# VHH binders against q84jc2: the designs that were tried, part 281

Target 1, 232 residues: q84jc2
Amino acid sequence: MSKMRNLVEEKFLEFYESWVIQLELYLHQLLIAHNNNTMSETELRHLISKLTTHHKAYYTAKWAAIREDVLAFFGSVWLNPLENACSWLTGWKPSMVFRMVDRLRKSRVVLVEAQVKKLEELRVKTKFDEQKIEREMERYQVAMADRKMVELARLGCHVGGESVMVVEAAVRGLSMGLEKMVKAADCVRLKTLKGILDILTPPQCVEFLAAAATFQVQLRRWGNRRHYVTHS

## First folded at step 15 (VHH)

Design zf62 (framework vhh_7z1x_3)
Fold by ESMFold2-Fast, scan of step 15:
Structure zf62 (fold): chain B 232 residues (1-232), chain A 125 residues (1-125)
Amino acid sequence: as target 1 above (232 residues)
Amino acid sequence: QVQLVETGGGLVQPGGSLRLSCTASGFTFDDYGMNWVRQAPGKGLEWLSGISWNSGSTSYADSVKGRFTISRDNAKNTLYLQMNSLQPDDTAVYFCAKDYLRDSYIWATEYFDSWGQGTQVTVSS
């Protein structure tokens, strides 16, 4: 059982490190595109497509991994402590991307009124979906604390095959429930990302994706410093 | 206990039209977003279209935009897919699928709470 868990963590760590390196390369291309007014709409759409395919690859790999071990995604070994502290249900909080969208209001490629209205409607809907998931997760955690954790604590006082089997069944039940919640959260993430990209023009999509990738890469770089040192 | 039953499939000529229906039971139909998904021979699942619990939002895959229309009748617990300008590559088993969350519409192909039995659509001359 622990062997399967370790293999999942090792495989996803290897995948994630490669995925982040490729994200940094795409970020470089996005920044060049943002500063280069000579790129055609076709070239911009191709770059946007590379990023959307890259994100799709992440969720494809993630969902395969969580079928094997969803708990690996709660406090992930491939993320540094800062990245883990900033996670909401194993990933970015969907409503947080609207802060990247707010950057577009201050950019050289301004949003028209119709786009602002659609983005606000999407933001409200995204936050509503988040709150639904958070309430379900809270109810799940309360039920686990009141029923399974109390039973597990009680059974910890009794050594034997019965306690081992009950503990294993409870952990399996917890994992299945968490897998469903993580997939629901990821669906909201994908819906939010697609919704934003459908509303924005290609130059605005490039700017949005560059802001999002910059935040992700910078957060990783800040967190990879073992400690923040003060000197005098 | 959740049951989804698709009907309306069959053989149709290229350029033809079909209307698929999905009848739902075992849950409060108007609390959930609904989706259409297909699986062509030798291929994986492809999400086609989704509709929110109140019909306020719809979305379509690029492969079917302008040709397919999703709708629902909450009084009849029924989901519909109107398919126009059918092409041979539309040949597939078509499934309806229920969203995981109440009062929500979740776009994704890899996970839904419940799936129907499927109905075969064959487009050939």
Scores: ipSAE 0.000, ipTM 0.253, lowest interface PAE 11.2, mean pLDDT 81

Design zf63 (framework vhh_7z1x_3)
Fold by ESMFold2-Fast, scan of step 15:
Structure zf63 (fold): chain B 232 residues (1-232), chain A 125 residues (1-125)
Amino acid sequence: as target 1 above (232 residues)
Amino acid sequence: QVQLVETGGGLVQPGGSLRLSCTASGFTFDDYGMNWVRQAPGKGLEWLSGISWNSGSTSYADSVKGRFTISRDNAKNTLYLQMNSLQPDDTAVYFCAKDYLRDSYIWNTEYFDSWGQGTQVTVSS
C-alpha cells in the first residue's frame, strides 16, 4: 500500500477538478443562451470565446504536463474508469464530435447545404488524420515491446555502465515518441473543434458546445456514481 | 534532427516589401502543414499564416490578410512569406513553424512541433 503519487499527477488532478467545475458553469451559460432568442451576436460570440479559451487552457496545461510525464495521461488518476475506457490516445476521439453535429440537423435550427458539405469534408479529413495516428500508435506499441524485451534482457544479466546508459537513452526516446503522438492527436482535436465552430453560425455553435459539454459532464457523473454488477 | 532556418529579414522602410524563406531538413516536408509566427519586442507570439501540405489551403491572421502571402515549394523543402505594404508595427522576429498535421493548425502558436531560430524584420525610416 503506497500513498505516493507522481507530482505531475497530483498537480494535474488539482487543475482538472477546477477545470471541470468551470466547464459546468459554462454549460449552464450555454443552456441559458440556447433558450434565449434575444441575445446579441456580440454576447453569443463572447460566450463561444470563453469556451474556446477554456479548451485551449486545458491543452496548454496538458502539454506542459506531458513534457514532464506523458505516461500520467494513459491511466489518468483524475479520470474515472468510464472516462478512461472512452479515451482515444489520452482524450476524446475527434470523429465523435460529428455525432453531436448530427443532433443539430434534428434541432429547430437546420444546417444549410453549404454547411453540410463543409462538415462532411472536415469529417473525412478528421477520419484520415485519426487513421494515420492509429497506424503510428501500432508501430509505437511494437517498438515498445521490443525495447521492453531489451530492458528485460538487461535485468537478467547486469553488465557495466554502458548497458545502463543505452537503456536510459531508449526509455527517453520512447517517451519522446509517445509525447509527439499525443500532441498530434490533440492537434486533430483542436483543428476539428475550430473547423466546426468556423462552419457553424453563433447560435449553432452554442448548441454544439452545449451538446459536447453535456456529454462530457454526464459521462463523468455516471462514471463517478456507477454501481458494480458483481458482488464479493 | 528537424531543422528550420529562416532567411530574408532585414531593415525596410514603411510601405516596402520583404520575402522571407524557411529551409527545412530532417523530415518529410510535404507531409506537414507549415506556419509563420512573429514576436514583437516585449510581446507574445502572434500566428500570421498557415499552409497545408499540398498548398491546397492557406489561412491568414486578420492583421496581415491582403498584405502577406504564404507559399511553399515542396521540391526544395522551402516555405515562403511575401510581405507587402509593411508597417512599423510589423517589426518583429519572424519564425517558421512545423505543424503536427498535414493541414495547418492556427488556434494556438504554442502547438507547433518544431520552430526555426527566427529572422529579424525591422520596419523603420
Scores: ipSAE 0.378, ipTM 0.709, lowest interface PAE 3.4, mean pLDDT 85

Design zf64 (framework vhh_7z1x_3)
Fold by ESMFold2-Fast, scan of step 15:
Structure zf64 (fold): chain B 232 residues (1-232), chain A 125 residues (1-125)
Amino acid sequence: as target 1 above (232 residues)
Amino acid sequence: QVQLVETGGGLVQPGGSLRLSCTASGFTFDDYGMNWVRQAPGKGLEWLSGISWNSGSTSYADSVKGRFTISRDNAKNTLYLQMNSLQPDDTAVYFCAKDYLRDSYIWPTEYFDSWGQGTQVTVSS
């Protein structure tokens, strides 16, 4: 089992490092597009499609990996400590992206009233889905401390093949529950991202994606330098 | 427990038609998007079509667009796939699959919460 777990971590580390390098290249293209007043709508849509495909590739790889070892995504070895500290159920918190949209709206993004209304409706629905998942995770964590789990932990402290098998079955069940919750959280992330992109015009999508990618890339760089966290 | 049961498969000649049905139980059917997926012998899973909880949105893979029609009857907890102009390469086991979240906006998706047992479709003379 530990050999298979190590393989999952190694494969995803290799995937993630390559994925981040490509994200930084796409960020460069987004920044050029944002500053280019001559780029056609078709060209902008093509660039947006590259970014959405890139994010889809991440979730495809992630969901394949969590089928094998969901626990690898709690305190991931391919993320630095700052990235891990900022994670909500193995990824970004869906509602955080609306703060990015709101800042763009107040600075230089010209949003029409119909877009503002649709974004607010999406924000409310996203927060509702997010809270529902948080309640499920709280119930899961509380269940770890109930009588049945305490009894299983005691059983695991006793020498015997039967107790080992019972504990392993319980851990398998816990992992399946976590996998379902992580997939639910990822579905909220994808729904939120697609919802925002469907509401925004192509130039607004480019600006939004550039802001999101900039934050992700900078957070990784800050954490890798570590002294930025230490110096507060 | 979530249960999905596909029916309507069988042997059909090239150019023929079949209608698949999927009966759902164990969850609130009208809260979830539903999908059709197939697996041909020796190949991986291929997503074919999806429909939103209220039938307001449908999507299709390029390989079946214009030939297959997805629909649902929420009163009967049943999902349908009308398959026309069937070709030998449509030979596969067909599965219905439930979306993870209520009222999903992500279309298409490659991942599902629950799968049926499948129904065999064979297109040959």
Scores: ipSAE 0.000, ipTM 0.200, lowest interface PAE 13.7, mean pLDDT 80

Design zf66 (framework vhh_7z1x_3)
Fold by ESMFold2-Fast, scan of step 15:
Structure zf66 (fold): chain B 232 residues (1-232), chain A 125 residues (1-125)
Amino acid sequence: as target 1 above (232 residues)
Amino acid sequence: QVQLVETGGGLVQPGGSLRLSCTASGFTFDDYGMNWVRQAPGKGLEWLSGISWNSGSTSYADSVKGRFTISRDNAKNTLYLQMNSLQPDDTAVYFCAKDYLRDSYIWGEEYFDSWGQGTQVTVSS
């Protein structure tokens, strides 16, 4: 009698494994495109579109799953401990992608001044959205210590139907609050990703997407291959 | 509880004009981006226009650009869509939709926080 995975966890684990396999295939295509200077703008835009559709499919599946069980995403069974440790509100921290963009700036890609200005404006807006959500998280954590929640915890045994209903309503309210915060964070992620892709040229988009996918794939591999040093 | 109520729909002849309104309650209206979306008979959802929390930015679908104007009155918690030069293809149920963020953005209609009940617009001669 161990902890059984619920149906949401089982379905999303199956989805996520397939999604990662497809991401690795797209990464291979991005790396070929990045190293091949003969691809047309139309071909590059088609590849970029496949990646954006793939990321959108992830959020569509995630939002369906969150509606059923948002808590599955705070200790995800489909992620290894390193992936979970690097998560901010169940996913990547939006402002961190600008560090990837800064790395591209120091590589072979040359950003023009107009792009640098637009990226800085996007960075400022992204950081504002992150801080707003972080303040909402703080308010949520404070609300857990609210007098009514303390009273519900004290009454938390099954003593009658009314007490059970009040506890169930409170738990539902807490889950709905988490769901809205996670969806807001995902919206910052989608807005930031779209904004970067709109600012960059197609070759720069390919390089950015390759860097992001490489990091995601390697983080998973590093976490899966971690070792412990033990003295006998 | 978020509530969005659209009004102003009706029957209009081609070339005519309508102004839609959406009254919002249950949230701080001036903290969020707002959108207009429509659904024509037998078709999927089509995003039309978005406006940021402070009216500092607006965006439009190519199908309505130059004909429709989005605006908001934060003091009245109301979103507007001024529709000019209406065409039979504009016949649809029109919905207002709330963003999760202050700025409006589009990746898909499924990414909006809340939706109204819709108001019917029929363009026919």
Scores: ipSAE 0.360, ipTM 0.714, lowest interface PAE 3.6, mean pLDDT 85

Design zf67 (framework vhh_7z1x_3)
Fold by ESMFold2-Fast, scan of step 15:
Structure zf67 (fold): chain B 232 residues (1-232), chain A 125 residues (1-125)
Amino acid sequence: as target 1 above (232 residues)
Amino acid sequence: QVQLVETGGGLVQPGGSLRLSCTASGFTFDDYGMNWVRQAPGKGLEWLSGISWNSGSTSYADSVKGRFTISRDNAKNTLYLQMNSLQPDDTAVYFCAKDYLRDSYIWGSEYFDSWGQGTQVTVSS
């Protein structure tokens, strides 16, 4: 199979840059809504829906790209080094968003006991799914160093055509495994995001989404302000 | 290798009942949520029902609520859909779908890990 790695990376880079620009516009709308008590519940729900659709669009594009080349998402060229350093299985670590939710306790619109209970249940489920995926990743890393894989690598280096084909098949198998783990991690992200939004009131959702978007945008800006790096 | 095999489809008269089964292999069945999805002729995919890894949570689309029941037998690696009060507009290919996680259906049919081949259900006289 001929892989067009440069094309996949180039197309997703173009997509991601546009996606981030739109996220910044939505962040502006979220901050206005948060500071303005004149917006109706219907208007807030509509804004929350726009953000939800925007995040779903990201995963739709990502899954199309990883079907072509999952390795492009490990050390992504569309992310700066700081963003890459903060990534967990090609994206944000699901459990970290509960730290942002905890800040809502300091909000004017405080969390009620029933919401606290539901958020704790979701946190426990999210942590379980996260740890399960981490164990799967560890098993894959161990399998890469397995005796048979080491033998195949040696054969591919020293012997001709037939061994090259066997090594190629093994690498395809590893890529398929990584793709499934990345998709599992993304499903934990989507489940966690949906769960939080289902538990929170519309004003709390706006505050949460604003905090999350602010962190993502600021992390990108901080990492892009690199010494002696020029973007012409 | 994940495999999902659906059985139990067929021709049934309006008002009748069918029980669909999905036999799973190639993964730890009781670690994952499972779903039923259908596709009517000329229409898109419609999610019908989901069940968590331990049967502790089930969910249904409004179109089938009260008529269909999802269940699973983890000892047999089998998912079921009991369909009652069948109507002509229930005519579709029914698919078994595996979640990536313990919980079923989160954002849409496009986020499922694996799918069966589907089984045809026709409701007509």
Scores: ipSAE 0.454, ipTM 0.760, lowest interface PAE 2.7, mean pLDDT 85

Design zf68 (framework vhh_7z1x_3)
Fold by ESMFold2-Fast, scan of step 15:
Structure zf68 (fold): chain B 232 residues (1-232), chain A 125 residues (1-125)
Amino acid sequence: as target 1 above (232 residues)
Amino acid sequence: QVQLVETGGGLVQPGGSLRLSCTASGFTFDDYGMNWVRQAPGKGLEWLSGISWNSGSTSYADSVKGRFTISRDNAKNTLYLQMNSLQPDDTAVYFCAKDYLRDSYIWGPEYFDSWGQGTQVTVSS
């Protein structure tokens, strides 16, 4: 029936809370696998598959939600202020994973020359895609200040009836443009994640996924603690 | 205004061959990865093959690897799928799909920007 903004936010908040709880359970399994050499390659691949399925479920739910209200993802109510402050186009910045892989190499991950070459090729492609999207977003923001958009905004403030419908149509057009940019950014995220997992061995994939999940979970905990203290 | 038009479908005998074409307009064709996806009767969408913006990389689903070949002609804004050794289970509607990026994704057909209307391929004796 009624599909107001708050309903989209409420449904995604419920989804996200359960998704994070499951991520923490998978993180526990990843840490056990990382600390033990007893798991077979088949068992490691199964665990990696569970994590990729979990991340795909997030994007399936997100894309359904942004079809209804993309603006809900700019200042999301299911994220604390720290998580929102760290977002790049409604999610994590894809190029950050390459710094994460480099940090893992210094601790326990051993990369062979062929992997280093493939990771560098993927890094270059990822940075290009990020910059292209950033330029598109800049053009979008400039277009918001276009003379025609300013005139439509003025009309929306002072005239009722049919003029309101013209403004509403323009707002829908802007929302569709944002939806396309968010989906492009999510595609860079998915491509980067899949690319990393395709290059790494199963034990290296487990280490990478554990590091990524640890960072996500800790960022949420830090932000929730600081928000609580600040709010008090 | 983005348009993708598939042609070349039809009825073929098992073991036969078909070449599908997809003509693109309304965007800079050589800036994007392109994909072929099919939907068999009563089944979901199945990704078949992808090609990067410059033909530098191609990828295939295991079900069609070695039988199908994806290619593109950027001067003609056209994507191709050469289908050999066709089997009855290849019967489906075949869709051309534009990626959001220069390279193609293989994690799901739901991650594509624009789709054609599809062309029917029937493999039957």
Scores: ipSAE 0.489, ipTM 0.785, lowest interface PAE 2.6, mean pLDDT 85

Design zf69 (framework vhh_7z1x_3)
Fold by ESMFold2-Fast, scan of step 15:
Structure zf69 (fold): chain B 232 residues (1-232), chain A 125 residues (1-125)
Amino acid sequence: as target 1 above (232 residues)
Amino acid sequence: QVQLVETGGGLVQPGGSLRLSCTASGFTFDDYGMNWVRQAPGKGLEWLSGISWNSGSTSYADSVKGRFTISRDNAKNTLYLQMNSLQPDDTAVYFCAKDYLRDSYIWGGEYFDSWGQGTQVTVSS
């Protein structure tokens, strides 16, 4: 049969499917709000708060799950292959979010000079944090490759049921440390998202969140249908 | 290996002041943001304040803005929280928390790398 799912994978799959359905409903509300300039700033802030709460709920559930099995998030069964291919340390790459902000400049959204300066400062800080994590991950992967070679050598010398125990110990060793790297990456994501929302006005926040949600939903749909880009 | 130890809690009257300290060991203190978080009896965690690795950035929850001041002394590996104009609702266990990053994390109260054991602050009578 196909890949067996463990309990963590099954629970998070159920959570994620519900979470994405709710994201699509929020996206619909964001698009209505974006196209209707009669909404009050209080109403817009309430909608932004719903999206903020929704994203925080994702990270709460994710951190509980990675505490039990961080490897479930590398090659996640609740994500299609395209979504997995676009992942950076189990989620979206923080610097990608600024590409969405750049599109706001080309739309009807007018960013004042003070906002532009703050967004550039945030971009630089985000890129620094991102690169630091990439360097730590590279060091971890090199060290883990050396450890895996030693464990594989040990496995080749054992007979009987001890082979299973050695493999499980190696997998456990691999997952140790990865949890810290994933949580560090998630903190960059949360910091970047909050930073952008703190800089933007409520109408600009709605447009930004709509763009981000649209990309996430479309990427999932493209991957689920395996719709290749062809001119034929 | 990471250890955070809070001190300075105690009993104080409404309108009074307290200064909390958190001594850090087992990591490079000046490479990380630091935070103060509290938990009132029977309630969830509430993030109060954060400070970046170099003190260049500080943030506060609306509930404590103007009353509490966060600071750090990197030479002493110590984080501080100066609490003024204390109210009965400030009664809680106060925790020192280490960020995963150099800048303070300012979303939620539970997403930190390491926590201290806490120090009790009681504002009464």
Scores: ipSAE 0.332, ipTM 0.691, lowest interface PAE 3.7, mean pLDDT 84

Design zf7 (framework vhh_7z1x_3)
Fold by ESMFold2-Fast, scan of step 15:
Structure zf7 (fold): chain B 232 residues (1-232), chain A 125 residues (1-125)
Amino acid sequence: as target 1 above (232 residues)
Amino acid sequence: QVQLVETGGGLVQPGGSLRLSCTASGFTFDDYGMNWVRQAPGKGLEWLSGISWNSGSTSYADSVKGRFTISRDNAKNTLYLQMNSLQPDDTAVYFCAKDYLRDSLIWGTEYFDSWGQGTQVTVSS
């Protein structure tokens, strides 16, 4: 299990480094598109599609990895401490994205009333889904202190086939519970991202995706610069 | 433990109708979106339809829009697919699938929480 966990961490670190490099390349293309205002709607939709595919590739890789070792995503080795401090259930907090959308309202490309109403509806749904998952995580943490879990921990102090088998089954169950919560959180992220892109026009989508990618890239750079690389 | 059991499949002639049912247990049925997905012999999974937790929203793939109707009965923990105007290329194993959230269809079949075992539908004369 621990050997498989180390391999999962190593493989996902390799994947994530490459994924971030490609995100930076896409960010460059988004910024050019935003600043020039000369791209056709077809060209903008193609660029938006590339970003959508890129984000889907991340979740495909993540879900394969968490099936093998979900705990690798709690305190991830491929994230610096600042990125980890800003994480909500192994990733970005979906409702925070609406703060980035609020920046669009102060941009040259303004939102029409119908878009504002749809974004508010999406924001409310997103917050509800977040709160539901937070309650599930609270219940999971409380269940860890249940008398049954305490008894299983005691059994883990004994050597023998039957005791080992019972403890291993319990630990597997705990990991499966975490996996479901992480996947639920990722689904809120995917639904929020899709919902925003469905509401916005192609130029607004480019501006939004550029803002989101800029924040992700800058957060990583800030954390890496202030990382305790020689002392932690 | 989440369980989804599909029933109602069978042999039907072209132009005929079938109603599939999916009975859910092991979770709070009315808290989740539900979906129908099919797999024809030798082909990949094809998403057909989705319904939100409260039936407030439904979505359909272009291949079945106007012919199939998704519905749910939360009191019975049951999902339905009414299939009309069936054609030979509708021959497939039909699966019900549970979303992680209250709403359905998040960018692909790979994002569903749980799946049933499937029920065979054969459209042949």
Scores: ipSAE 0.618, ipTM 0.837, lowest interface PAE 1.7, mean pLDDT 86
Fold by OpenDDE, second read of step 16:
Structure zf7 (fold): chain B 232 residues (1-232), chain A 125 residues (1-125)
Amino acid sequence: as target 1 above (232 residues)
Amino acid sequence: QVQLVETGGGLVQPGGSLRLSCTASGFTFDDYGMNWVRQAPGKGLEWLSGISWNSGSTSYADSVKGRFTISRDNAKNTLYLQMNSLQPDDTAVYFCAKDYLRDSLIWGTEYFDSWGQGTQVTVSS
């Protein structure tokens, strides 16, 4: 099913394709760093900073785009179906990254007790924040079926002239609500990521980021193979 | 203060080549992606090409793909644009532009926070 793309979708698609390419480049560097014990702490921190900045760039672009059309991110055309299926409120589910942390613990990475405790606290907090957002989303979804939506539905049957303007205004209002929720979710993502990076040592951060990037890239590749979609 | 200075513009015949340079100062050059944009008379700004901080990624507008090549020398804090097969439609003021965020990728001209004064490129027989 070929979906007609609007201007926001087209622009963000282009951005995202480039962004993913850069992510893959960073992933390569992360993997080198991970396998090379000769890199200095300064170098590692620099690499971490690059990745962090890269992610920040994504959200900056995303937030700019969602101001124009938040709905474009619900069913993102720049993602394959697998990526979309794994999305929570237009992105990765924050609590998911702790699986990466768990992987670190099971690997050669040794976390000290203090780190473990802090990570657990962060996990709990992240889950709490996720649940809070989910509840808000549920409320929002229920509210969508309120009188206003009924009116919109009614107007939708008579699309013309002034009615169209009213419908558009209502949709914009709904979109603003969605935008707020998406931003809230993104904030949880960013806070979670920052929290993890603050707890981990530079080498651990590199490994974590490598794992996360690998997962993201592989998910895209797997999805593309599965659905016969070619994305760079 | 961020400074970008473009050079290398001039008059060239159709089919000719030019190499533009952009010298950067006032920021850590190798932390930022860089871009070339142009503005033709009576037209808006057009993004042409972008390059990542480490030259690992490049991108081109369809209008210049295959003809223009972006590159950079981080040791010299210099951005380059090799322009081949120039056409009259390429006549414009060319600007180098710095990405707003470190390691940011291109989106639109609104995402650049610094511009040079530009260099005039005129393609005419």
Scores: ipSAE 0.006, ipTM 0.236, lowest interface PAE 11.8, mean pLDDT 85

Design zf70 (framework vhh_7z1x_3)
Fold by ESMFold2-Fast, scan of step 15:
Structure zf70 (fold): chain B 232 residues (1-232), chain A 125 residues (1-125)
Amino acid sequence: as target 1 above (232 residues)
Amino acid sequence: QVQLVETGGGLVQPGGSLRLSCTASGFTFDDYGMNWVRQAPGKGLEWLSGISWNSGSTSYADSVKGRFTISRDNAKNTLYLQMNSLQPDDTAVYFCAKDYLRDSYIWGAEYFDSWGQGTQVTVSS
C-alpha cells in the first residue's frame, strides 16, 4: 500500500517537474506574443492550442495517477507548502480565474458587450458547480463520522483476517468517493477554462493564459524561495 | 451502480439513417448532462454531441453538425442519437457517456463519469 503511494508520488513528481518547465517555456512565448503584437491570428491560435494541449496532458496524467492513489493529491509532495495551502480540491479554485478575466477589462483589448454577458453567465455557472461540489465534499466528510464508519474504525483496532478485510474494503470505498469528487472538480476546471477560451478572441486568450501561467509560476517560485533556519 | 446500455447500431448503406438509444439506470437521470462519443477502428475517442439535464442546451462536433440530433426522454431514462446522411467514415463504436455535472461536456471525450458498453455502427455498401 505505502509502496504503491510512494511509486505514484515519485512518478507524478517527475511528470510535474517536466510539465512546469514546459509551462515556463510557453509562458515566455505568451509574453512575447502579448507584448510585441508581432504574431498573426493563425500563429496566436497555434500558441493557444499548445497551451490547451499542455493542460489536457496534465489532467490525463492526473486522472491516471488518482486511479492508483487519489490521496497522493491531498497534500501533494510535488507541490511546496504555499502551493498546497492555495489548493482547492487538489487544484486551483475555478472561480478564481475570473479575477484574471477582470484584468482583461482594464487591458489594451476592450471586451465587447456580447463577451461580457457570456463571461458573466459562465462565472455564475462556474460558481454554482463549485458550490455543488463543496456541498458534496461536506456530505462526504460528515459521512466519515457515520456510526458505521466509527464502528469500522473501532474494529480496525482488532487483529484478525476477516476484520482486516472489512476495514480494507471500506478504505477502498472512501478512496473511490474522493476520486469521483476530484474528477468532478477537475471537470469544472476544464469546462471553465474551455468556456473562457471559447468566448475570448485569440489576443485576449493569450493575455488570459499569460496571466494564469504567470501566477502559477510565481506562486511556485515564492514558495520555493522560502528559507528556514534551524537556529538563529 | 450506474448502468448505460446502448442499442440501435448495425449495418447501413451510405446516405442512410439510424437511431441509437441509451437506457440509463442506477442514478437520477434528469440531474445529469449526457453525451455521445464514438471510436473508429484504430483511432482515439471523438466526442459527438451533448445535451443538458433538461434539454435546454445541446452541442455538436463540427463533423456531425446538421446530420445528427441528440435528444432525451427523462420519463423513460433514455438518451437518443438520430443519425442522418451517414457516411463510411461514420463507422465506429458509439458510446453513451454520463457527465459529472448537469451540463454537457465538450472539452474532451475522455473526461466523463460513466460510460456504456457501446454499439457498433457500420456504414458500407
Scores: ipSAE 0.243, ipTM 0.641, lowest interface PAE 4.3, mean pLDDT 84

